# Miniprotein binders against MMACHC-like protein (cblc-1): the designs that were tried, part 10

Target 1, 261 residues: MMACHC-like protein (cblc-1), of Caenorhabditis elegans (q7z144)
Amino acid sequence: EMSHAESIKRVVDQKLSSHEGFESHMFKIGSYNEAVGESSPFALPYDDSTMALLILSTPDMFDVAFRKWVVQKTMDFGSFDEVCEMVSSPIQSFLEDRLEIMSEKLRKVEENFEILHDYSMTPQRRPKILMQTCGHVAGAAFYYQPCHFQEDGVTWPPAGRMGPNLKFIGLSLHPIYGGHFAFRSVLIFPNVKIPEFCEKEPRPILTASEDVRTALEKFNYNWKDSGFRDFGNPTRRYSTTQMEFFGRPVAERWEVLRPWV
Below, E stands for the ipSAE of ESMFold2; O stands for the ipSAE of OpenDDE; V2 stands for 0.75 times the mean of E and O plus 0.25 times the DockQ between their complexes.

## First folded at step 3 (miniprotein)

Design bp8 (from bp1 with H9E D14F R17E E18Y; at its last look DockQ between E and O 0.65; V2 from the best seeds 0.00; counts 0 for: pae O 3.9 > 1.5, pTM E .686 < .8)
Fold by OpenDDE base, look of step 4:
Structure bp8 (fold): chain B 261 residues (1-261), chain A 84 residues (1-84)
Amino acid sequence: as target 1 above (261 residues)
Amino acid sequence: DETIRVTLESNDPFQLEYAVRQILEEAKRLGAKIRYEIEWENGEYKIHVTIENIDPDIARKLAEQARKIAEQYGLEIRIHVEDE
């Protein structure tokens, strides 16, 4: 069973390679369900030993893999302007193409799998899966939750800084990339059981409660400046082009990529 | 007729979704054609709502309501109105 799980992961890692800006992290559905609560609306309806793979992107996904994809699409369509017209969501289309290619190879090893995306919603419009929890459980990135960093006699986070309905939410930091990464998808393998598998412990990058509070405050109050991403002293960061791309409105993003072709 | 493009941005998907639901409910009551896209990048969510084939007066009212909804939930909003 573990050898089969490893063969699945190998196929995923070959098609979504680290050189192309991807990582995969294995975990058990039961470990995730325990973390979210078995009776929670986020619990997944699979056996506790069911294999899952979390896919995340690193800075190189944009600067290497996505760039190659944009150049190739420009060649296929004949001009950059035609690509801009035909592809409204370039990052999503790129990820869909990459996941499709991966899926075609993966089906040869294991036919039965589900893919959940970070944007996957239920009919009740709830996230189908909590990616930050998956990241923590899989040991990919430490998830700093506000509830774990409260001090006795101190009201934190301060009331009134968030809008009346805004929730102060947690932040995940990658041990290499800090906040310069994204959770993308989870692959679930209903027929693959890994009961003896033990997930890696997520490495805490921030150890001082004050640093964690500062990071969470920057993420919740000033997320647009991307300053929260630099916590933990990441060795690899999003390029200036990547930051500019995500900083722009969708309609203006293609113009950032024009120099690539 | 006019097309309205509404973009909402937040790090909290639940707030975005609640705001978008209200905008979509209003647009549905008006009989408008609606397209909906979600983008997620590094904990930043962007929801794009495109509302097509609406009367200019309806478009203006819907834009004002979208702004009020965004303000109520503390969301960043961009609204673009195009003539059809």
Scores: ipSAE 0.021, ipTM 0.470, lowest interface PAE 3.9, mean pLDDT 86
Fold by ESMFold2-Fast, scan of step 3:
Structure bp8 (fold): chain B 261 residues (1-261), chain A 84 residues (1-84)
Amino acid sequence: as target 1 above (261 residues)
Amino acid sequence: DETIRVTLESNDPFQLEYAVRQILEEAKRLGAKIRYEIEWENGEYKIHVTIENIDPDIARKLAEQARKIAEQYGLEIRIHVEDE
């Protein structure tokens, strides 16, 4: 029932708050399965009314929640240099800590749930879930698929740009953050049914086909420069600190964070 | 013995995972043990692979194979081989 689903979402939102750079978006498994096709290998083996929550991060995850975590770990270890030595992957450690805290509270309200990540694969080497489709279905972000922007008589994407082994892939844009966000996980609640729930429609951020093609080309050909993230006139963006952090080799990343302590 | 650190980057998490899987299979074939860490953001995906206590000849072979795999999948790759 919806009251139980709302209690679940409330617990998740309390631990993965919007102020600290997280969003959760409810959807039905059936809505996702309809979008990917019921006969698709990406369809999930749950009843159509099964509750799911899409979790994504926004710029404040790094600048607020992760920063707070770094400061706390520095206190716990006694110095920044000790944290640097003991923690090799700060973002992963931070996310694991936060998800575990969330999970402990969540299990008190609903004991059965699964967590799937964007990178999760089946033993057959297929993605367990298509996050871009989840984002669109849940109304969290608009998923621009290349096949929807083909035009008769026009060769697109341009020949010779993709290389022999690279796929031309789609791009999701958030109504507030453009491309300055990340899909993190989907929580699935097999025993929670929400048949009366209706997902919101995703807001189309780019409406002109040529603007969409330009964004897709920037994403596929120039993704490393992060210019694609600015399509849709985002009001909030990844900070220069976050950009520098992820732009550095892992061994050099802790030094980017030293000014925080 | 040497340590190999490999960072693979892509805008496609599935091509990234396919490439990493091939690198892991090559490492397994050569008897190496590995660990890895993954980072993801919408539009940027990175996998950091660390292979420790590895024979120098095996390190060289894995590094060369990793570069070939990355090229096949259109991935950005950084490899650092360091003496222990």
Scores: ipSAE 0.161, ipTM 0.606, lowest interface PAE 5.2, mean pLDDT 84
Fold by ESMFold2, look of step 4:
Order: structure tokens, then sequence, then C-alpha cells
Structure bp8 (fold): chain B 261 residues (1-261), chain A 84 residues (1-84)
């Protein structure tokens, strides 16, 4: 019921707080399954009224929570150089540590839940869940799909611009952060039903069709420069430090963080 | 022994994931042991594959196959081979 669902969300929000760069957004599995299609291999085998929480991160995840984690690891290991040697996947390790802490507290309120990541696999070697669809149905981030922005008498996207075997694909934009965010996980609670829950509508930061087509073109043709993230003119963005860390080769990127310690 | 670092990146997570899956299957077929890291931000996906302590002949074959797989999916690939 909704009271239990709200208690679950409260625990998640306490451990994955907005101050530390997290958001949780509740939705029903049925809303997701309707959006992907009942026969889709991405449809999930849960009752339509099953509660789910979408977890996403905002720029403060890196700048606040991850930074604190790096400082703490430096203290625990005794030196930054030892952290660099011992931690091979820093963002993934940080997220796993944080999710473990959250899960310990969450199990005291609801023991039965599953965590799906965007890298989770099915027996058919496909992702288990479509994060952009989750974002849209949960009202968290509007998912702009090319098929919805066609114009009669105009061929769009332009022919011949995509590389071989590349598809012109959709883009999710957050109403506050534009493209400066990331989908992280979906929690599914098979024993928690919320049949009367109404998801909030996703707020489109871009409303004019031409603006959407321009953003999708930027995303599909020039995504490497990250300029697509700035559509909608978000006032909060990934920090220079996060962009540098993300952009550097794995062997070099830890040095970006040395000023933190 | 050699270490191979392969980075694949894309704005399309499915094409990236399919290409990486093929590379991992080839590495398994050749008996290589693999570690990988996934970096996921909205609209930008990177997968870093590290293969350590590998015979140079196997390393060359894996690098060649990884380039072919990336080409099949239209993906950019960076490969770095180093002696340790």
Amino acid sequence: as target 1 above (261 residues)
Amino acid sequence: DETIRVTLESNDPFQLEYAVRQILEEAKRLGAKIRYEIEWENGEYKIHVTIENIDPDIARKLAEQARKIAEQYGLEIRIHVEDE
C-alpha cells in the first residue's frame, strides 16, 4: 500500500539524498511495461501495480558524495596513492558501497526487493531494463524520441549523416539539469503494490519541435563534446572536475582528484 | 606478458553493449581473463576492458578482433598495448 511505499521511498531518500546528488522517482511496473509494449523482450515479469523506484544522479553525486568517499578512502588506506592502487573502478566502487549501506537500512523496512542496473543482463544477453523509458514514465526526465518529432513533407533526420550501423536515437533531458545527470538503478519491490499511484508527468525542458530536433542532431552527430547536455540551458551542470575525470584515460584520471586530499 | 586496454565509447548503449559482449566472448574463447569497467552518464557510455598478463600472440589476435567488431558496429575504439 501507499503508506508502506512512502516509507520505503523515505529510507531510500535518506541514504541517497538530494544533497548528495541523488533522486528517487516512484513508478509502477505496469506503466513501464505499457510503454515498452506487452510483447517486448524488455517487459518485466511483475504485476502491473508493482512499486519501483528509479535512482538517478545529479552533478552533486560526484562533487559532494564521491568526493567525501575519496577523502574517507584516503584516510582509511593511509594515503591517496594506496587508494589509486587498490581501487580499480572508483565510481562503480563508490556506488556499490553506497547501495550496500542503503540496502542494509532498506531491508529493515522491506526485505524483498531487486536492484536492476542499466548493465544488468538477461539470458538473451540484452539489458534487463530501459532506463530512458523508466525516466519518462516516472516523470523524472523527458525522453525525446525521433519518431515523435517528424514533420509532414520534411525528411528528418537528414539522410547520409550517420555512420555505418549507427541509429539516430532519442535523448533524455532532466527538467533542472538538462543532460547533466545519469540513470543509475531501478529498485523493484515485488511485494509492494501501488495500484492507485499516479506518476507525475515528465516536464519537457524543450517544447518547440525545432529545438528538440536540434538537440537530437547535436546528440547524434556531436555527442563527444557533451554540448547536448546544455540544451534547455540548465543552470546546474557537471563540474569541470567531473568532466575532466570522465574524459581522461583510466591510467591518468586519479590525478584529477589529488587536490581533493 | 602484455596488458591490453580497450576503450569503446558511444551515445548508443545498445550498440556499445552488443559490441562489448562480442569482444568478451572472443576473449573467453581464447582463454583470456578480463576485467572491465563501465562508465555511464546520460547520453555517453564508455566501457574499458583490461586484459592482463597475456601472451603477445593472443594479445595481437584480440586487438585485431576487437577492431573488427568495433567496425562491424560502427563504433570508435581505442586500443593500447603495453609490456608489464
Scores: ipSAE 0.404, ipTM 0.724, lowest interface PAE 2.7, mean pLDDT 85
ESMFold2 (binder alone), look of step 4: mean pLDDT 73; pTM 0.654
ESMFold2-Fast, scan of step 7: ipSAE 0.005; ipTM 0.333

Design mo1 (from m1 with E21F T30Y R32L E41W E43I)
Fold by ESMFold2-Fast, scan of step 3:
Structure mo1 (fold): chain B 261 residues (1-261), chain A 82 residues (1-82)
Amino acid sequence: as target 1 above (261 residues)
Amino acid sequence: SPEELKKLAEEVAKKYGLKVFVRVEGNKVYILIEYDGRTIWIIVEGDKVRITVKGLSEEEARRLAEEIARKLGVSPEEIEIE
């Protein structure tokens, strides 16, 4: 029954709320497996009608939820400098804390679920799940793949910009946030079947091939300036603080947050 | 040199709080950096360098790969992201 799936999503949405910068998007494992290829190493070993929830973060995750977490940790540790010394990966630590709180509540309505993170890998060093494909399948974001925008007789990507050691990769754009969002995790519920559920189609944010190529080039060549995130004219954007934070080498990121405390 | 690359990999790993594994085999140096399922592969063969970053968010992977390229004295264009 869809009622159980809806109850699960309601609990997740309560703990990973939109006002704290999270979205959840329901999809069937079979829809994802069809998109990656059923014999593909990226196919997941669950029945086609198995329920899954894609979790992504929006700008408010950083400016609201993460900020509150930093302030609380500063109080818990006694000083900002102590937190900086003891916590090397603040975003990762924050997300692990938030997911554990969510998991505690979720287990009360559905005990059997798995969490795959955007950093989860197989023993063969492959991602356990292809997040951009998942986002497209769930209708959360449109995934632009470079191979779909090649043209016979046109040199693209421009010669001399990519070497054998640099891959040209795809880009997902959100209908509200453009590139100002990130995929975070997928929750899988092996015992919950939603055969009647139909995912929504992803909204094509960019339709002209030249615009797509320009966005992909900015993403691959100039990602550091975050200009690629503004394709599709997003109505909400990462704050100056968030862009400065992720623009710094990891060891220098904590200093961006000092004004919060 | 292989010893200089090993030292540099250990420095980068320390800066990012990561575990590092280094193996030297002839003229090839394999450097694996792991942290909570995140993986950075650096393979150096003679004057060729391949840096592959996996298990990080796309933004984190790019920033880390650029930092590693800078420390190795290679162009950011020589970094592989998967």
Scores: ipSAE 0.000, ipTM 0.122, lowest interface PAE 21.0, mean pLDDT 77

Design mo2 (from m1 with K19I E21Y R23I T30L R32E)
Fold by ESMFold2-Fast, scan of step 3:
Structure mo2 (fold): chain B 261 residues (1-261), chain A 82 residues (1-82)
Amino acid sequence: as target 1 above (261 residues)
Amino acid sequence: SPEELKKLAEEVAKKYGLIVYVIVEGNKVLIEIEYDGRTIEIEVEGDKVRITVKGLSEEEARRLAEEIARKLGVSPEEIEIE
């Protein structure tokens, strides 16, 4: 079934193209389930050889694809101000539109598939999929977990920086984009089996434990300044416009985009 | 002030389609915003404010927490993401 799996990926890549800021990475559900643990609540109820595609966005998603979408919606609604009034979550609306266009084309090649989003939750209020683990398994990015960088007799994270209930979370770094990327969704194809497929191992971006701890601290304590995104010396970065957009309060974000129309 | 915090929480809840609960007990104000497995808790005691968000995507939670922190003058270090 590798030829069918490759046809599916080709269709997805045509609609979620790299020049418009998307990447897809194939993996087996069994590889993900092994990583999270078969008895874990995050394990997915599919056969081990089931095909999946991880979708992530790169900087060009915002500056190319999303920009075109904003221009088109402004024409469709008649004015920028009307789009601002009718669309409260522009990135989310853009992604939903793009995924629907992709889905319409994909159904002609493989009609049975599921889409899990990075925000998808179970009725028990748990994430349906652990995106950072998925990224690591698929070879898309290297996932640095805090528990792997603990040292006996050393207090870390530093006491007094986190409240007693604050979570110290992991960080994924992309070999080209560092932290200038985002996991978006996973496509699962229950009727497509790829038992012979072998995922690429993720490339370790940071090798010194001290550098990893520094990156994790920047991500957890200073995420708003986006400095953590530059670990690993990325060759491509989020634009000033994208960083300004996400750095502003929600109510002020549409104004960042006004120069595009 | 506690009254300004209540108004801010209600504005945020309305924009995201969330249900808001406000509990006032003396000098403490607890604001809990919940909808469909998403929770935002704001605890205020005098000038001390803590914001906890749960059940949102990491990007959405950071955006929401950023808006609240900016308007309240609260440090990002007091924000929890789940």
Scores: ipSAE 0.000, ipTM 0.126, lowest interface PAE 20.0, mean pLDDT 75

Design mo3 (from m1 with E41T E43L K48R R50I T52Y)
Fold by ESMFold2-Fast, scan of step 3:
Parts: structure tokens; sequence; C-alpha cells
Structure mo3 (fold): chain B 261 residues (1-261), chain A 82 residues (1-82)
């Protein structure tokens, strides 16, 4: 069945290519369920050998694929101002278009699949899937959990920095992109079994406990300045244009893209 | 789905004793929260959470966004506060 799984991944990779800022990483549902705990509410109700594919975006998604999409939409609508008027959420519209194109082609190879987005929720109001755990399990990124970096006799995180009811949360770092990436979705193929597939081990990006704690603190306390994204010495980073786009109020974001057309 | 995002937003508001108004438009969810005399408008678009804040410090807005992002299954790094 590995041949079929590889065919599925090739189709996904053709439409969500690395050149255009996407990565897909194969894993078994059982590997994920083992990591979250079989009795955990986050465990997924599929056989352990069920194929899954984690999708993440890299900086080139914005600067290559999204840019091409904006240029094409401008041609389709006849002007940039027309696109601005008709499309209120450009990144969302772009991702929806790209996933639909991928899905249409994928259905020709494997009809039965589910897409779980990073925002997907259960009726009990919890995430359907823990993306950072998926990233670690699939070997795509290293997930640093605060509980693994406690030391006897050391108070951490620093007292008073977290507000009431706020958790000190973990951080995933990519071996190439550091924190300049985002988990997007997980594809699950209930009828495709890959029992002999072995996921790669995630690369430990930071090895010194002090560096990990510093990264986690930057992520939890100063995430808005994006300094945490540079941990792990990434060779590729979000562009100035992408940072400017996301730093603007929604109503002003389209103007950041005007130089592209 | 937008329906699940709406349910989650209402649950977060209930947990924190916040007054919330949720509007669903296709895949866009708009959440308006009254918090300690302040108004927060949260726009959820696909995998992003965008927050318009009135009357909150940037630190307070970020902390609220982090909690909402965790509840929505979105990484805080993908939140954009305005």
Amino acid sequence: as target 1 above (261 residues)
Amino acid sequence: SPEELKKLAEEVAKKYGLKVEVRVEGNKVTIRIEYDGRTITILVEGDRVIIYVKGLSEEEARRLAEEIARKLGVSPEEIEIE
C-alpha cells in the first residue's frame, strides 16, 4: 500500500509544491495517537496504520504562490482595485482556491479523505487535532513543550509574566525555517494503510535547555515582535512584505500588495 | 467549520464571563467581545485570527488572543492583533 500512499503524496506535492511554499509530511494515525495518549480526547478514531499527511506553509507560500494568485486575480477581475472590492480575505481565498484545486485532483487517485484545518473543532469545543504534536510525530518540526524543561530548584517561567488562566505554551521550530512557517492542515486517508511506514525523527533545533527556555519565553511574552521565529538560525525567513502585510489592519492589507501588480 | 468556531467562541466567552456576539459569514467568523468596558472584534479567517481592539493595551489584547487561539486550535504565531 506504500505505492498508493506515495501516489497520493505525489499528487498533493504537485499542487502544494515546495517551490510554492508548502510541505507535506506523512505519518501514521497510530503514531499521533500514541503521542497524545490512546485515552486522550485528542486521539483520532482511525486504525493505527491509517495514512495521514501534515501540510504546512513556508515563506514562499506568500512570496511565490500567493503573489501569483494576486496577479492572476487582478487579470481575472480586470484591475487590482476590482479585486480589492470583491475579495475581502485574500489569504483565506487563496488557500481555499489552492486546497480545492488539490482536492479535485486528489479525488481522482483516492476518493475518501478528510481535511482537518488547524482551526477545526469538535462539538465538545476542543481542537480536532493537535498540530504541534503532528509536526513532531511526522518529523516536520521539533515541538518544545514547557514541561520538559523544568529544573528542580528553579522557578520557571518567571513569576508574574502570565496572566490568570493563561497557559505557558509550547513552540515548534522547523530545521530550515525556524518559526517562519505555519501548520495549515492534516489530510487523513481512512482507506489507506501504511503499517510499515516509519516517520523520521524530528531534528532537535535547540539543544541547550537555556536556549529552549529563552525561545519559549519570547514566544509566550513577546510573540508579536516575531523575534521567536529566528530561533534555530533559520536560513529562510518571512519577507518584509509578508511581515508588513500581517502588521497592517485588515482594511489596509490589500495596499501592501499593490506593488505586485 | 464556521459553526464549530462559533460554538467555541461562545464557550470561551462563557468561561471568562465575557459578553459575546458571534456572526458567521461563509468561512469568516466575526466575534465581538465586551471585556471590562472594552470592545474586541475578532475576525477568524481560515487559519488566522485577526483582532481589532478598542480600549485594551497591546499586552492585554495579545493575552486574550493567545487564549482564543489555543481554544480555536490555531498557533498564537498565526494571530494578528490590530
Scores: ipSAE 0.000, ipTM 0.139, lowest interface PAE 20.0, mean pLDDT 76

Design mo4 (from m1 with E21Y R32F E34W Y35E R38E T39Y E41L)
Fold by ESMFold2-Fast, scan of step 3:
Structure mo4 (fold): chain B 261 residues (1-261), chain A 82 residues (1-82)
Amino acid sequence: as target 1 above (261 residues)
Amino acid sequence: SPEELKKLAEEVAKKYGLKVYVRVEGNKVTIFIWEDGEYILIEVEGDKVRITVKGLSEEEARRLAEEIARKLGVSPEEIEIE
């Protein structure tokens, strides 16, 4: 029932809170399966009314929650250099720790749930869930797919801009954060049915087709400079520290965080 | 080395506008470069390298596998392509 689903969401929201840079968005598995196609390899083997929660991170995840985690790990390990040596993927390690804390509390109200990460793979080595489609279905962000912005008689992407090995991929924009957010996980509750629940419609952040094409081009050609994140006039943005962190090669990212300790 | 593999993964992700995730567990390194149904998965365990490419045409997958093999110093015959 909805009261149980709402209790589950409250527990998740307490541990993955908005003031620490997280959002959760409820949706039905059937809504996702309809969007990807029932016969698609990405369709999930759950009843249509099965409850799911999409988890995404906002700028405060990095500047508040992750920063606290880095400071604590530095204390635990005794030095920043020791943390750098022992922890190769800081964001992922932080998220795994936070999700485990959340899971411990969640099991007390609903013991059966699965966590799918944006990197989760099937035995056939396919992503288990399409996060951008999930974001659109849950109403969390608007997913702009290149195939929806072709115009009769217009060549796009422009000839010569897409190299032989370059694929043109879609972009999701958040109504508050533009591109300053990331999809992180989906929680699935196989024993919780929410047939009465209706997902909210995602707000189209960009309405002019030419603006969408420009955003997609900047995302595909120039993603490293993070300019694409500012489409839709976001009111909150990644900090300069977060932008520098993600802009550096992985081996150099820990050094961005040294001033925090 | 794991650090060199992370750098390579970021260069590939940058070129294709994709997300990147790296996991190191003992002698196994997993590099996942993806975006919404398209991905490149690189698994390194000891001296064995497995590269899986999905969501691309067969010709594009072959070019990507060859480029990655060249950068990793791996024989093309040792790469699995899907």
Scores: ipSAE 0.000, ipTM 0.280, lowest interface PAE 10.9, mean pLDDT 77

Design vv1 (from v2 with E29W Q33L S35A R36F D40Y Q52E)
Fold by ESMFold2-Fast, scan of step 3:
Structure vv1 (fold): chain B 261 residues (1-261), chain A 89 residues (1-89)
Amino acid sequence: as target 1 above (261 residues)
Amino acid sequence: SDEQVNRLAQAIHEMATLVSKTGDPSLAWLINLLAFAMEYLAKNGNPDAVREIAELFNEIAQALSEHGDPTIADRVRELAQLMHELSKE
């Protein structure tokens, strides 16, 4: 029954709330496996009707939830400098804390679930899940794949840029946030079956092939300047503080946050 | 050799893990690129393929070092050096 799946999603949404910069999107494992190919090394070993939730972060994750976390940790440790010394990976530590809180509440409704992170790897050193395909399947964002935007008689991408015979990677754009979001994890519920659930279609926010090619070039060649994030006219964007934080060397990122405390 | 290819794959995996642990969404493409490199090497493990990937990683390291993360850039540069050493064999 869908009511149990909806109860699970409600608990997740309460702990990973939209006001604190999270979205969850329900999908069936079978829909993802069909998209990647059943014989693909990226297919997941769960029944087709198995419930999953894609979790992504929006700009408010950094400016609201993460900021609150930094302020609280500063109080807990007694000073900002103590937090900087004790916590080497602030974003990771924040996300681990938040997922742990979510998991404690979720176990009261459904005990058996798996969390796959965007960084989860197989023993063969491949990502366990292709997040962009997952986002497209779940209807959360539109995944623009380079191979879908070739035109007869057009040589693209420009030769030599990524080395001979190497390929561009694709880009996902959110209907509200453009590229100002990140895929974070997928929750899988092996004992929850939603065979009648139908995922929504992802919204195509760039339709002209030339615009898509430009966005893909900006993403692959100039990702560091974050210009690619503004394709699709996003109504909400990463803050100056978040852009500065991720633009700095890892060792210098804590200092960007000092004005928060 | 298979042992040297395994060492290279391990180094790539460690780099992907380091990048992903930052939680930086602007580096998500690099994880996919590292996955592609591992797949490419698995299918084309000859010295020319290793050299091609090494050149790509040198370009990435340069881009990262100019305006980005020097720690990640240094690790990518180390990986490029390892690849160049393997291509000499």
Scores: ipSAE 0.007, ipTM 0.280, lowest interface PAE 11.5, mean pLDDT 76

Design vv2 (from v2 with S35A Q52W E55Y E59F Q62L E66R)
Fold by ESMFold2-Fast, scan of step 3:
Structure vv2 (fold): chain B 261 residues (1-261), chain A 89 residues (1-89)
Amino acid sequence: as target 1 above (261 residues)
Amino acid sequence: SDEQVNRLAQAIHEMATLVSKTGDPSLAELINQLARAMEDLAKNGNPDAVRWIAYLFNFIALALSRHGDPTIADRVRELAQLMHELSKE
């Protein structure tokens, strides 16, 4: 079944290519369930050996694939101003289009699969899947959890910077892109079993506890300046255009893209 | 008010749909705390519940907006602004 799993991954990789800013990472549902805990509400109801693919985006998704999509939509609508008016969520619309193209090809190889998006939720209003845990389990990125970086006799986070009930959240860093990436979706193949597949271990991009605490502090306190994304000496970064796009309110975002057309 | 309660419920629901983007189990726990605070507000009209909802909401908003995803960032900013405005009433 590994041959079939590899065929599935090849199709996904052809449509969500690295040249256009995507990565896919294979893992077993059982590995994820072990990491979140079998009794956890986030455990998934599939056999341990069930195949899954984590999909993430890299900087080239915006500068290559999304840019091409914006140019094409401008041609389709006849003007950039029409696209701006008709499309309120360009990144989401782009990803929906791309995933549908991928899904059409994928169904020819494996007809039964589920897509869990980073925003997918249960009827109880819980996320269906924990993306940072998936990233760590699949070996795609290292997930730094604040609770793992406490030291005896050290007060952290610094008391003067914490509100009475403020809790730090974790941070994932990619070996090539640092924090310049995003988790997008997980594909689950209920009829494909990969019991002999072994996930690679995630690379610990930051090894010194002090560096990890600094990254977590910058992420939790100063996320707006995007400086946290540069931890781990990333080879590629989000472009100035992408950073400006992300930093703008809805009404001003399309203006950032006008030079593309 | 009914309008305030309904708008808070919508905001909490929207926030819950975005929590998986961070993958942080602590954020999922905070969503449960928001739901309980919402119940308390609906049952008792407790002003402390409004303040706690605003606090948790802003914390989750900060976490979600860190992704730099414009769709998530804009949603989070809208919801945080709504919470700020509602806390004044």
Scores: ipSAE 0.007, ipTM 0.324, lowest interface PAE 9.9, mean pLDDT 77

Design vv3 (from v2 with N6L A9M H13F N32Y S35L E39W)
Fold by ESMFold2-Fast, scan of step 3:
Structure vv3 (fold): chain B 261 residues (1-261), chain A 89 residues (1-89)
Amino acid sequence: as target 1 above (261 residues)
Amino acid sequence: SDEQVLRLMQAIFEMATLVSKTGDPSLAELIYQLLRAMWDLAKNGNPDAVRQIAELFNEIAQALSEHGDPTIADRVRELAQLMHELSKE
């Protein structure tokens, strides 16, 4: 029933709130499986009408929720330097803590669910889910795939620029945040069926093929400057602190956060 | 060459390229652990398979240097160099 699915989404949205930088987007497993191909190794082994929720983070996740978490951990450990020593992967640790709190509340409403992270792997060591396809299917973001923007007689991407075997990868753009967001996880509810649910179509943020190619080139060739995130004229953007954090080597990232404490 | 070993390498390469989409540093450590496990499986394979896998490791390291974590890229390059040495036998 849709009423049960909506109750589940309300619990998730309460614990992963928009005010703290999260969005959830409902979709059917069948819609995702159709997009990847039923015979694809990326197809998921659930009934087509199975409920799923895509979770993504927005700029406020870093500047509000993660900042609060860093401050609290500094208090708990007694010093910022001690947190730096003991916690090697701050974003992962923060997300694991938040998802566990969400899971405790969610189990009271629906006890059987799976969490797939953007880094989750199959026993064959393939990604369990293709996040950009999931984002498009759920209507959360528009996924621009390079193969859809080839033109007869036009050489694109420029030959040799990506190196001999590097793929030119696709880009997802959010209608509000452009590229200032990240896919985080998918919740799957095997016992919840939503056959009547129809996903929202993703907004085509860029419509001109030339603009799409420019965005894909910026993403693939110049991702470090974060310029690709501004395609689509986003109204909300990552803070300079967040861009600095993700732009630094792992060993230097904690120092970006020192001014927070 | 072991088909399963090559499929694992292709999957790891796809995961490494996902780093450039999210910018999430947590993926870099997972990629390294998977590459280490892959090396452990492949190191006693035939020389042609080891060489091919080492070449894929270098491709992944290049992608991580350009689109992800340079520290993990360096660790991946070290594994690729070790595999190249093994392929000589």
Scores: ipSAE 0.000, ipTM 0.205, lowest interface PAE 13.3, mean pLDDT 75

